# VH-VL binders against b0r0t1r1705to1887: the designs that were tried, part 7

Target 1, 183 residues: b0r0t1r1705to1887
Amino acid sequence: RLRVLADVSGSMYRFNGVDGRLERSMEAVCMVMEALESYEHKFKYDITGHSGDGFDIELVRCDKVPKNNKERLKVLKTMHAHSQFCMSGDYTLEGTEHAIRELAHEEADEHFVIVLSDANLERYGISPDRFARVLTSNPQVNAFAIFIGSLGDQADRLQKTLPAGRSFVAMDTKEIPQILQQI
Short names: E, the ipSAE of ESMFold2; O, the ipSAE of OpenDDE; V2, 0.75 times the mean of E and O plus 0.25 times the DockQ between their complexes.

## First folded at step 1 (VH-VL)

Design p5 (framework fv_pamlectabart)
Fold by ESMFold2-Fast, scan of step 1:
Structure p5 (fold): chain C 183 residues (1-183), chain A 123 residues (1-123), chain B 107 residues (1-107)
Amino acid sequence: as target 1 above (183 residues)
Amino acid sequence: EVQLVESGGGLVQPGGSLRLSCAASGFTFSDYGISWVRQAPGKGLVWVGEISGSGGSTNYAPSLKDKFTISRDNAKNTLYLQMNSLRAEDTAVYYCVRDAADYGNYDYALDYWGQGTLVTVSS
Amino acid sequence: EIVMTQSPATLSVSPGERATLSCKASQSVSSNVAWYQQKPGQAPRALIYGASTRATGIPARFSGSGSGTEFTLTISSLQSEDFAVYYCQQYEKLPWTFGAGTKLELK
């Protein structure tokens, strides 16, 4: 069982022209959907967004996963629209904690939570220690962070602070399928 | 009604050991991390350590890491604090406290407190 | 570790007055500060979390404010049951740390 958490806040839309953050996030979500299409018999997954409005924004339901490019495009359009019309804010910690708690109660051989992040946690007042504590809050759930993009030494610092094997850095969204195979 | 009830406190000689228990009721015990917090007579609150809901992760105050061990038995809804090599400075009321920050809204650090159990280390 | 400094150590006030309690962090804790009330012989109880959000069942006369390194707990119209010791706590970074407490006592 697998839940992917993605940022759909207003800052994703407004600053997309500066560093492409919304484009990269959408590409990452698309890569996840495409990679998991080959493993539908092994993984039940959903994708949830977070923003200043909350952390339970439904992007992909476990019982209605995209089956083709047309359906995947609908998910990406929902991400884009939400980012365009929502206020800035971050619910990364709360969303991750909620995902871990909710999945732990579901019947499955293994549970995974994957947090897609730009590693710019300091901007939102999120300390590495708090993030590490949330990611390891339940050993029955394998929670991981994937840091996307070129972010200098901050991603390296976070990777060193987080428990071994719980964070990955993707310089390009095309690396995401390989990272998912390691998880 | 959320309840945490500590037990096992008492008088112990310097260098001795003691195990405290905390019985939880009124909530799904395995969904919450639990902390131990102590308070010396007439003094303030000092965090001792915590354990995750499943028991797989523990964190301790740096000065107490080698002396105290936290464990839990989720089948019995019970938390434990094993205290070794006790000194007079460990004399305190020990509180069992629920960690809302681990599993609930990250807004609360500690939400429900037990009544405490007194540990006195003296000859 | 983050050091939390509370002032004053003791505040003597009369019922009906306003009490203002200060809490300072040695480094930024964002809004990750909680306040607790402890009456003699009793366990602490949660009053405020996230610097300004009242815990369930806490009367409106209790209010918290602040962010970064400076935090305040205000009791707008003291009742007899409010005379207690108040502690602030940061939950930004392990280990969790508490201030030494402010004792609110009857004048």
Scores: ipSAE 0.000, ipTM 0.491, lowest interface PAE 14.7, mean pLDDT 78

Design p6 (framework fv_pamlectabart)
Fold by ESMFold2-Fast, scan of step 1:
Structure p6 (fold): chain C 183 residues (1-183), chain A 121 residues (1-121), chain B 107 residues (1-107)
Amino acid sequence: as target 1 above (183 residues)
Amino acid sequence: EVQLVESGGGLVQPGGSLRLSCAASGFTFSSYWISWVRQAPGKGLVWVGEINPDSSTINYAPSLKDKFTISRDNAKNTLYLQMNSLRAEDTAVYYCARDYYDSSGYYFDYWGQGTLVTVSS
Amino acid sequence: EIVMTQSPATLSVSPGERATLSCKASQSVSSNVAWYQQKPGQAPRALIYGASTRATGIPARFSGSGSGTEFTLTISSLQSEDFAVYYCQQYNNWPLTFGAGTKLELK
């Protein structure tokens, strides 16, 4: 069982004109959907968004996973539209904790939570120590962070602070399938 | 150099209307979100609203929606604020301000000098 | 809306001294706070954003700190040009809101 968390806040839409943040996040979500397409019978997955409005924004339901490019594009359109109409805010910690708690009680051989992030936790007042505690809050759930893009000192410091094997850096969204293989 | 110049302020009677303009130069106007911020005499700053590069998204302070309309003309590098049903409490200096974003956060990096709107009879 | 409360309303200090200005949010705004300086008859000038990042061209004597609900602007060695009104602003939630300002005046 697998849940992926993505940022769909208003800052994603606003920042996209400056640094391509929404575009990079949408590419990452697309890569996840494509990587899991062949394994739908082995992995039940969903994708939820978080924003200033909350952390339960539905992007992909496990009972209605995209089967082709047309359906994947619909998911990306929803992600874009949500970001366009929301103000800035972050529920990364709360969304991650909720995902871990919720999945821990579902029937599955293994449980995974993957948080897609640009590693700029300081922007949202999230300390690396606090994030580390949330990622390891339930030993029955394997929670990971994937930091997207070339992020310099922030990503390096976060990897060193977070528990070994719980964070990965993708310099390009094309690396995401490889990282998922390691998990 | 980056410049924002507001105009259109002046005296107006209660119930009247005014249209403010903000002329931008020295940067690619069509690439930035721009905000309106007002400041009543002796008071603090109050955010009025913002508009995205292509005008598809316009956000307003809740108390000012349906009274003010923000628009822009990228061909003329100009931002507008249409103000209707003006009351004494709308008396303020109105600033246009450029929104700046990067990985560290958000702020208004350049401001105009402001234009004074006085609502009085 | 989120209310930003600045204290003190007026701070009297001498050149060369350290000034510490406080800003409190009515609920958590993470690190999404900016600080502005305004001199009489002038538009505001950005100083700090993301709670602690200096805006372009801002002298090193200006520093910001804080997260959640408590924020501080510090000016480490006051110069005569620093006497002005300072505003904090949150950009975590809509609508954007500013504090009422702290006036820094010569002792």
Scores: ipSAE 0.000, ipTM 0.491, lowest interface PAE 13.9, mean pLDDT 80

Design p7 (framework fv_pamlectabart; at its last look DockQ between E and O 0.08; V2 from the best seeds 0.00; counts 0 for: pae E 13.1 > 2, placed apart)
Fold by ESMFold2-Fast, scan of step 1:
Parts: structure tokens; C-alpha cells; sequence
Structure p7 (fold): chain C 183 residues (1-183), chain A 121 residues (1-121), chain B 107 residues (1-107)
């Protein structure tokens, strides 16, 4: 069982022109959907968003996963529209813990939570130490972070803070499928 | 009724060692992270360290030079603080405090009464 | 480490008055700040967590506010049992750190 968390807050839309954060996040979600399409027999997955409005925004349901480019595009358009019309706010920390708690109660051989992040936790007021604690809060759930689009000092510092094997760095979204296979 | 009861404090010579205990009752001990917090006479609160509910993760205040060790026995509902190489500046009341291990980790909702450790010749 | 600075060190007030206590963090701690009350010879008592959420059983006259680096504890209509030392604490970063305390004393 697998849940992916993505940021769909208003800040994603408002600051996309500065650093492409919404576009980058949408690309990452697209890559996840494409990668998991080949493994439908191994993974029952969903994708949820978090924003200033909450941490349980349905982007992909495990019983209605996208099967072609047209359906994947609809997910991305929903993500874009949500960020455009919502207030700014970040629930990465709270959304991650909610996902871990919720999945722990479901029947499955393995439970996975994957958090997509731009590695700029400081921008959201999130301590790397606190994030590490949340990722390891339930030994029955394998929670991982994938840091996208960050190179050098920020990615290196996060790798040192998070437990070995619980974080991955993607230089761009094209590396996501390979990272998912390593998990 | 949630209760935390510290014990093991007393007078210790400089360079000596002491082990404190915290006995928990009235809640599922194995479901909570617990911290040690100390307070020197007439001074403020200083965090010593925290142990996760399972005991697998322990974090310490860097200023304690690895001389303190926190452990727990979930079968006995007991938390421990092993203190080595004690100095005069370690003189304080030592509290055990329960923290919520979720969004609010590090907030202490229940405290013990404290046990006094005096390091003096 | 994050330094928490409380002001004033001592606040002299009368029963029925409003008390406002300040707590400043040396860097952003988001909303991860708690407030505790301590009376002589007693363990601290939890008042507020998450900057503004009252702990169970805490009277409505206690309120917390703030985010980032500036936080405030307000006690409206002071009662005689409220004269104590108040500590703020951040729990966003390890090590967790406390302010030096504000002593609320009878004028």
C-alpha cells in the first residue's frame, strides 16, 4: 500500500513564476503516476495533496488510478486549479503524519508513504529534525522523502539529518522512477 | 490518572555517577515519548533529552557531552537517566515529562514532581 | 541552538488586571511554542501548545498567540492563583529550548 503526498497550496501557484515550484511539482506527480502504472499488480496507491485548506485532498484514488495520458493530465489540471484558488499554507509535516497514521490501520503486507518536497524546508518553517521524527514515527510504515530540484548545500544537509535510506535527492523529475524502484 | 514519579536523586561527589528512575502509571507508557528536563535551584528549565515510545530513537542536548544516557523499560513502565562524570553545574531538580509524539512532539503535557540531585564535595 | 528570550523578567500586576508576556525566538520556530506555569516548590504545568491551543483544563483567561519569532501569552482578569513564573519553550528544533521565565508578582 502506497501513498504519495504533494504540495497543492496557494504559494505553489503564486511563486511558480519565481522558481517553477508548481510546474516542478506537477512534473513529479506525473512521473510517479507513469512509474507506478507498470506495477499495478504490486502496489495499491493513491496520491493526496496538502494546502492551507487541509491535508487530505484527493488527486488519485487507489480504486481509480489514471491509465493513460488524458487521465493523468486531468489530475495535473486539478492540482493546478486547487493551488490557484486556495490560500497559502503548508501542511507537509501534519499531512505526512496523517498519512502514516491512516495507512497503519489498513490491511497490507507493506505500507509506504512518499513525500515529494523541494528540499527547502526552511521556507516552510519545518525543522529537518522534526521532519525526521515524523518520517520514523511508526515502524509499521516505511516513509520516505524525495527532494526535487535542489542541488548542493541544501540537499547535502538534509541527507545528513535524515536517517539513512529515508531520503532521496532527484536532480530533476526524470530520476523519480529509478528512485521508486530503489525503495 | 496520569502519574510520573521520579526517584534516585541525592548528594553525589564531583566526578561521581547516579541513575534516576521515573515510574509511569495511568496511561499506556509504550505509546509516548518521554523527556528529562532539569532545573538548577532558582534558575530556569533546561531540556536534557528525549526517548521515543519504542526506545529506538534518543536525542540529547549537545551541552551534556554524551555523559548522560536515557533508556526505558516498557514492560516495567519505567524511564531511566544514567548520569556520569557529574559536576557542580549538574546540580538541579530532574523532571521526567511526557510529550505527545505526533504533530505536537516536544510539548510536555504531564510532569513528575522532580528529584533533586546535588553535586558537591 | 535557538535562543528563547522572555520579557519582562518580572511583571508586577494586581488581581483583575490583564498581563501580557512576550517570548522571542532567535530564528523562526513556526508555531511550535508551548507555555508553562510554575509555582514555588511545584513541577511546571502545561498551559498552551502550538502557540495558541489551550491544554486540557486550562481556563479561558489564558490565551496564546504568535508565529515565526514573536509569541505572546495573555492572561485576562488575573486571579490570585495566577501569580507564578511562566516559561515559553520551542520544540521545532533540537535541542528543545526554554526562555528564562517571566515572574508574575503581586503589585
Amino acid sequence: as target 1 above (183 residues)
Amino acid sequence: EVQLVESGGGLVQPGGSLRLSCAASGFTFSSYSISWVRQAPGKGLVWVGEISSSGSTINYAPSLKDKFTISRDNAKNTLYLQMNSLRAEDTAVYYCARDLYDFWSGYFDYWGQGTLVTVSS
Amino acid sequence: EIVMTQSPATLSVSPGERATLSCKASQSVSSYVAWYQQKPGQAPRALIYGASTRATGIPARFSGSGSGTEFTLTISSLQSEDFAVYYCQQYNNYPYTFGAGTKLELK
Scores: ipSAE 0.005, ipTM 0.556, lowest interface PAE 11.5, mean pLDDT 80
Fold by ESMFold2, look of step 2:
Structure p7 (fold): chain C 183 residues (1-183), chain A 121 residues (1-121), chain B 107 residues (1-107)
Amino acid sequence: as target 1 above (183 residues)
Amino acid sequence: EVQLVESGGGLVQPGGSLRLSCAASGFTFSSYSISWVRQAPGKGLVWVGEISSSGSTINYAPSLKDKFTISRDNAKNTLYLQMNSLRAEDTAVYYCARDLYDFWSGYFDYWGQGTLVTVSS
Amino acid sequence: EIVMTQSPATLSVSPGERATLSCKASQSVSSYVAWYQQKPGQAPRALIYGASTRATGIPARFSGSGSGTEFTLTISSLQSEDFAVYYCQQYNNYPYTFGAGTKLELK
């Protein structure tokens, strides 16, 4: 059982013109959906968003996963629209913790939480030490972070702080399918 | 209604020991990290230590690490603080305080009323 | 250990006025700062967590801001019940540490 968390906050929209962060997040979500398209027999997955409005924003339901490019585009349009109209704020830690708690109660052989992040955690006010504690908070749930399109020194610093094997760097969103296989 | 009630405080001589209890009700005690925080008369707040929801992880203020022991009994909804080798500087009101999240610790959304420990000859 | 420095030590204000309390961390604590109110003979009361999020039941006149090393608690339109001691606290790193407090007094 797999839950993917994506940032759809107002800051993602507002700063997208500066560093492309919303576009990278949308690309990452698209790559996750494409990578998991043929693996429905192995994974039951959903994708939820977090923003200043909350941390349980439904982007992809596990019973209605997108099957073609048109449906995937609708998910991306939802991310874009939500980020335009929500308040700024970041619930990455709270959303991750909530996802871990929810999945711990579900019946599955294995539970996975994957957090998609652009590695600008300090710009969002997220402590790497605090994030590491959240990722390891429940041993029954395997929680991971994938850093997307990151500046090398920021991502390298974060990987050294996070538990071994719990963080990955995708310099290009095309690397995400291979990273998911490692998980 | 979330409730935390400390007990076991009192007068103790220097070098002595004392065990404090914190009785919890109104929430699922076994799902929360809990901390002890103390306040000397007329002084500010000082964090003593924290115990995770299962009791598997315990963190202490460095100066108190070998002197105080935190434990919990989730079947009895009770938090404990064992204090040894007490000195006058340990005179304080001792509070138990609940963390906001099961796995996230450090912010204390509910506090007990405290129990006074006086270390004096 | 992260030192939290509060200023001023005492602030004298009148009801209906705005109070601004400062808290500075000796190193970055991101947004992991809480604010507490304490009246004589009482336990602390949670006001703000995450630097800016009000705890349950806290009126809107209390607001927090800041990130990194500098944080403020603002109380707009002070009420008579707001005169108390206010503590900031970081929870980014062990050990968790509190500021020395700011006493908000009736002018």
Scores: ipSAE 0.005, ipTM 0.493, lowest interface PAE 13.1, mean pLDDT 76
Fold by OpenDDE, look of step 2:
Structure p7 (fold): chain C 183 residues (1-183), chain A 121 residues (1-121), chain B 107 residues (1-107)
Amino acid sequence: as target 1 above (183 residues)
Amino acid sequence: EVQLVESGGGLVQPGGSLRLSCAASGFTFSSYSISWVRQAPGKGLVWVGEISSSGSTINYAPSLKDKFTISRDNAKNTLYLQMNSLRAEDTAVYYCARDLYDFWSGYFDYWGQGTLVTVSS
Amino acid sequence: EIVMTQSPATLSVSPGERATLSCKASQSVSSYVAWYQQKPGQAPRALIYGASTRATGIPARFSGSGSGTEFTLTISSLQSEDFAVYYCQQYNNYPYTFGAGTKLELK
């Protein structure tokens, strides 16, 4: 059982013109969906977003995963629209904790939570240490962070703060499929 | 040293209101979720509600949601509990309790000494 | 809400003996269980979280185990200061709920 958590907060939209964070996030989600397509027979996955509106925003349901590019595009459009019109706020930690909590009581051989982050946690007032604690909060759930962005230094710092093997840096979204294979 | 100090308790008539405060020190207040937990005399512990580090997320016990309001002022390192329409059954020692992990709320690693609220005519 | 049932309500044990306290959840709470110790006139003190992790400063004689619906707090060798009320708590689901407590008293 796998849950992917994506940031669809307002800041993603508002600052997309500056650094393309929303576009990268959307691309990342797309790469995830494409990568997971081949794994559907092994496990079920869903994708949840977080924003100022909440930490349980449905993007992909496990019983209705996208089957083609058109359906994947719909997911991306949903992300874009949500980010544009959602309330201010960031629920990265809340969403991560919620995801871990929710998956923990689902029946599965293994549980995974993957958080897609733009490696700007500190800008949102999110402590890397706190994030690390949340990721490791439940041994039953394997929670990981994939930091996506052009700010390699920030991502590197985050990776150093997080427990070994629990975070990955994707300077290019094209690296995400390989990262997923490692998880 | 982590410290939580509740205040504001006292005697109040049924239907009255009271606001409790919890002053925090010895840690970065804004980095932690905080909960209120109450204990009626001679009874067990009852979770009242919680507020996230930023204040963006607030959760209540269902039975108390309508008359209790939790808030916080991170600049003042203070947690609040506004209680309205108080009833005799609300008589309890009210504790503020720090969550160990931000948003991994529900486990309380530090507790205040509590403040007694007595609702009686 | 999830009901946490503690047993026994009262446990009489002699110093140096082993004490085993039980906590049962009405439904699975994964490992989101904490144990607290409370002495008369004092605030609760955290003992265990995550079902089996000792809080900071808690003696090794305290241990927690369990997952799902069955949880146990064990005190391997009771000390005089260990006589108190012990509460289990789940924080897997809202609202968070506590057990009614087990009073550990001197035999």
Scores: ipSAE 0.007, ipTM 0.576, lowest interface PAE 11.5, mean pLDDT 89
ESMFold2 (binder alone), look of step 2: mean pLDDT 92; pTM 0.947

Design p8 (framework fv_pamlectabart)
Fold by ESMFold2-Fast, scan of step 1:
Structure p8 (fold): chain C 183 residues (1-183), chain A 119 residues (1-119), chain B 107 residues (1-107)
Amino acid sequence: as target 1 above (183 residues)
Amino acid sequence: EVQLVESGGGLVQPGGSLRLSCAASGFTFSDYYISWVRQAPGKGLVWVGEISSSGSTINYAPSLKDKFTISRDNAKNTLYLQMNSLRAEDTAVYYCAREGSYYEWFDYWGQGTLVTVSS
Amino acid sequence: EIVMTQSPATLSVSPGERATLSCKASQSVSSNVAWYQQKPGQAPRALIYGASTRATGIPARFSGSGSGTEFTLTISSLQSEDFAVYYCQQYDNWPLTFGAGTKLELK
């Protein structure tokens, strides 16, 4: 069982012109959907978003996974629209904790939570130590962070602080499928 | 109205044991992490430990982990602190405090219960 | 452990004045700092969390600022009920730690 958490906050839309953060996030989500399509009988997955409005915004449901480009595009349009009309805010910690707790109660052989982040945790007041505690908060759930893009020393410092094997850096979103295979 | 009410404090001799209770009301107890915090007379606040909403994860201050055990009974909306091998330095007012949402800051505190370790 | 250092230990001020209280962390705690007010014989009361966000019901005269290792609590127009001990707390890493407190007393 697998849950992917993505940032769909207002800052994603408002600052997309500066550093492409919304475009990078949408591309990452698209690649996750494409990678998991080949394993739909092995992985039951969903994708939820977090924003200033909350931390359980539905993007992909376990029982209605996108099966073609048209359906994947609809997911991306939902991400774009939510970011465009939402106020700024970050619920990465709360969303991750909620995902871990919720999945721990579901029946499955293994439970996975994957947090997609641009490694700008300090901007949101999230320390690497605090994030590490959340990722390891339940030994029955395998929680990982995938940091997308090149953010200088930020991604390096996060990897150094987070437990070995619980964080990955994708310099380009096309590296995401390879990272998913390491889980 | 959120309320936390500590009880069980009192005078105890060195080497003795004591169990403190914290009765919660006015909120869904099983949704919150709760901490124990102590304060020696005329001194500052010292974190003792915390327990997760389900009770499955407990974190202690390193200096206190061998003496204290935190537990909770969600059906009774009650938090416990078992204190063993008490010494004079354990004399303090013991507070239970609710952690605000996920964050480890304390939005509501009980009134505290005084534990005095003396002969 | 992360050590939180508060200064001054005691601040003597009059009603209507501005009070500025400092809190320093031995290492970066991002914005994971809270401030509490404690009156004699009473439990602490939450004032600020996330370095600058006021807790529910806290008057606008209380404001917090800072990030990293340097944090400040400011009370802009002291009222008689504000004379108390103030504690800062970091919640960046375990163990959770508090400063030794700043006592705000009437001049």
Scores: ipSAE 0.006, ipTM 0.496, lowest interface PAE 13.7, mean pLDDT 80

Design p9 (framework fv_pamlectabart)
Fold by ESMFold2-Fast, scan of step 1:
Structure p9 (fold): chain C 183 residues (1-183), chain A 121 residues (1-121), chain B 107 residues (1-107)
Amino acid sequence: as target 1 above (183 residues)
Amino acid sequence: EVQLVESGGGLVQPGGSLRLSCAASGFTFSSYAISWVRQAPGKGLVWVGEISGSGGSTNYAPSLKDKFTISRDNAKNTLYLQMNSLRAEDTAVYYCARGEYDILTGPFDYWGQGTLVTVSS
Amino acid sequence: EIVMTQSPATLSVSPGERATLSCKASQSVSSYVAWYQQKPGQAPRALIYDASTRATGIPARFSGSGSGTEFTLTISSLQSEDFAVYYCQQYNNWPYTFGAGTKLELK
């Protein structure tokens, strides 16, 4: 059982011209969907978003996962539209905790939560230590963070603060399938 | 009716400190990020910094980061600007201005009337 | 930081005329540009955001256009109350930056 959490807040759209954060996040979500397409019979996955409007915005339902490029494009268009028109806000901590708690109650051999982030947690007042505590809050759930895009000192610092094996940095979205294999 | 009212401006000596306040009414204060913007007499607008609705995040103009601090008290519907190590070039009318969302400002839909800070000996 | 350049610095026009104000960014700011009107002794007033969207209560004679690095504010039929200083602002990048202003004055 797997849940991927993505940021679809207004800041993703507004600042995409600065560093391509929305485009990088959409590409990461696309890579996740493509990587998981061949394994849908072995486990169920969904993708949810968070913004100022909430933290359980459905992007992909486990009962209707995208099967081809046309369906994956629909998900990406929804991400783009949501970030363009929704309130800015950060529910990263709340959304991650909710995903961990909800998945722990579902019947499965293993539970996974993957948080896609641009590594700018401090911009929203979220300390790396607090995020680390949330990621490890339930030993029955394997929660991981994948930091997309900016390869700066900030991404390096976050990776050093988070528990070994619980955070990854993807310089290029092409690295995402490789990272998922390690998870 | 949305209102922002600045106060706390006045005459201050070079090297001194001053704290400005911005009292908000007519909207859910904690749901909006707010910026401080200054304007020297006869000059243009200069962005100082912003604070998120929750107060958990701040961003500043790089030249002002070390001397100015923005904070807010959501229970009192009040925004603050703490100004330290003031110099003559900090003389300006200081405005608080409301953003469109709770995390970041951007375009400013409502502005206060401003409060004048004069740094002079 | 992104530099916003407004031209002309001063524009002298008569009521009923069309005024066109220019704002150029030193690098692309997508469509994240706002325009403000300021009269002497008053706070700025929001006119346009997202390059072309009129703020609430702003008359239809005000229109904005542009994307990337070049932006324009047009006032199609000047009224006496429109004589003021106009500022453009980008909010695509931190720090947010304003142009130096265009003063619209009566001929």
Scores: ipSAE 0.000, ipTM 0.473, lowest interface PAE 14.9, mean pLDDT 78

Design t1 (framework fv_teclistamab)
Fold by ESMFold2-Fast, scan of step 1:
Structure t1 (fold): chain C 183 residues (1-183), chain A 121 residues (1-121), chain B 108 residues (1-108)
Amino acid sequence: as target 1 above (183 residues)
Amino acid sequence: QLQLQESGPGLVKPSETLSLTCTVSGGSISSGSYFWGWIRQPPGKGLEWIGSIYYSGITYYNPSLKSRVTISVDTSKNQFSLKLSSVTAADTAVYYCARHEGAVAGLFDYWGQGTLVTVSS
Amino acid sequence: SYVLTQPPSVSVAPGQTARITCGGNNIGSKSVHWYQQPPGQAPVVVVYDDSDRPSGIPERFSGSNSGNTATLTISRVEAGDEAVYYCQVWDSSSDHVVFGGGTKLTVL
């Protein structure tokens, strides 16, 4: 069982012109959907978003997975619209805690949570230590973070703080399928 | 089951302000990425978008109507409203309220039944 | 400033295929939605995102969108399909919802 979390807050849209964070996040979500398409027999997955308004934004349901490019594009359009018109704010910690808690109670051989982030955790007052504790809060759930984009010192610091094997850095969204195979 | 219902005076005098309210039931006006909009249709003519609002107060207005239009939202009453100022006979139309997902998608998936507003003395 | 052009009317015999076009500059890069409006009623979505159907809409309704033309196709047309059909897009350059002028489908 797999849940992917994506940031769809207003800051993703408003600062996209500076560092491309919304476009990078949308590309990553698209690649996740494409990569998992060939593993439907192994993984039941969903994708949820979080914004300043909450952490339960439905992007992909387990029982209605995108099967073609048009359906994948619809997911990306929803993600874009949320970012453009929802409040700025970060529910990364709450969204991750919720995902881990919910998946732990579902019937499956293994449970995975993947958090897609641009590593701007400190801008929202989220310490790497708090994030590490959340990722490891339930031993029955394998939670990972994938940091996307040019992060410099932020990526290095986060990888040192987070538990070994629980964080990955993708300098290019094209690296996402390779990282998913390692998980 | 989401339902939208228009209400307001069916007759408005020229130069006055047309005021309509849309009541949303079966769902929250502040949920998700949905916008709440107004579309009108003059007798025997096509559909014309007036404007849309997100529950935070973000608005988009038809440029041809922008100087006369105000759309507002009241999340506590689960309602949104249209005010169109300085009306003339050209504003006689059936007015619909509707929901659409984000500005990018723009699909109007739920519509009210429409209310006829006649502008005459 | 973005404009969608539809033919004002289309006539077909029962059981035949009706094709309603929606012309717009580079409309293939946009998502097109189609609404059916029976006389005296509110519009109802019949096709959205170029080619998807809402639950409850027969598979006789289909859509396509490429280049400068989007098309709503209604196969095996029935008398109950008589209505005015509108295409619609969002124009991001002007932040504007744009409707076509409507096409009246007559089944004769």
Scores: ipSAE 0.000, ipTM 0.465, lowest interface PAE 17.3, mean pLDDT 79

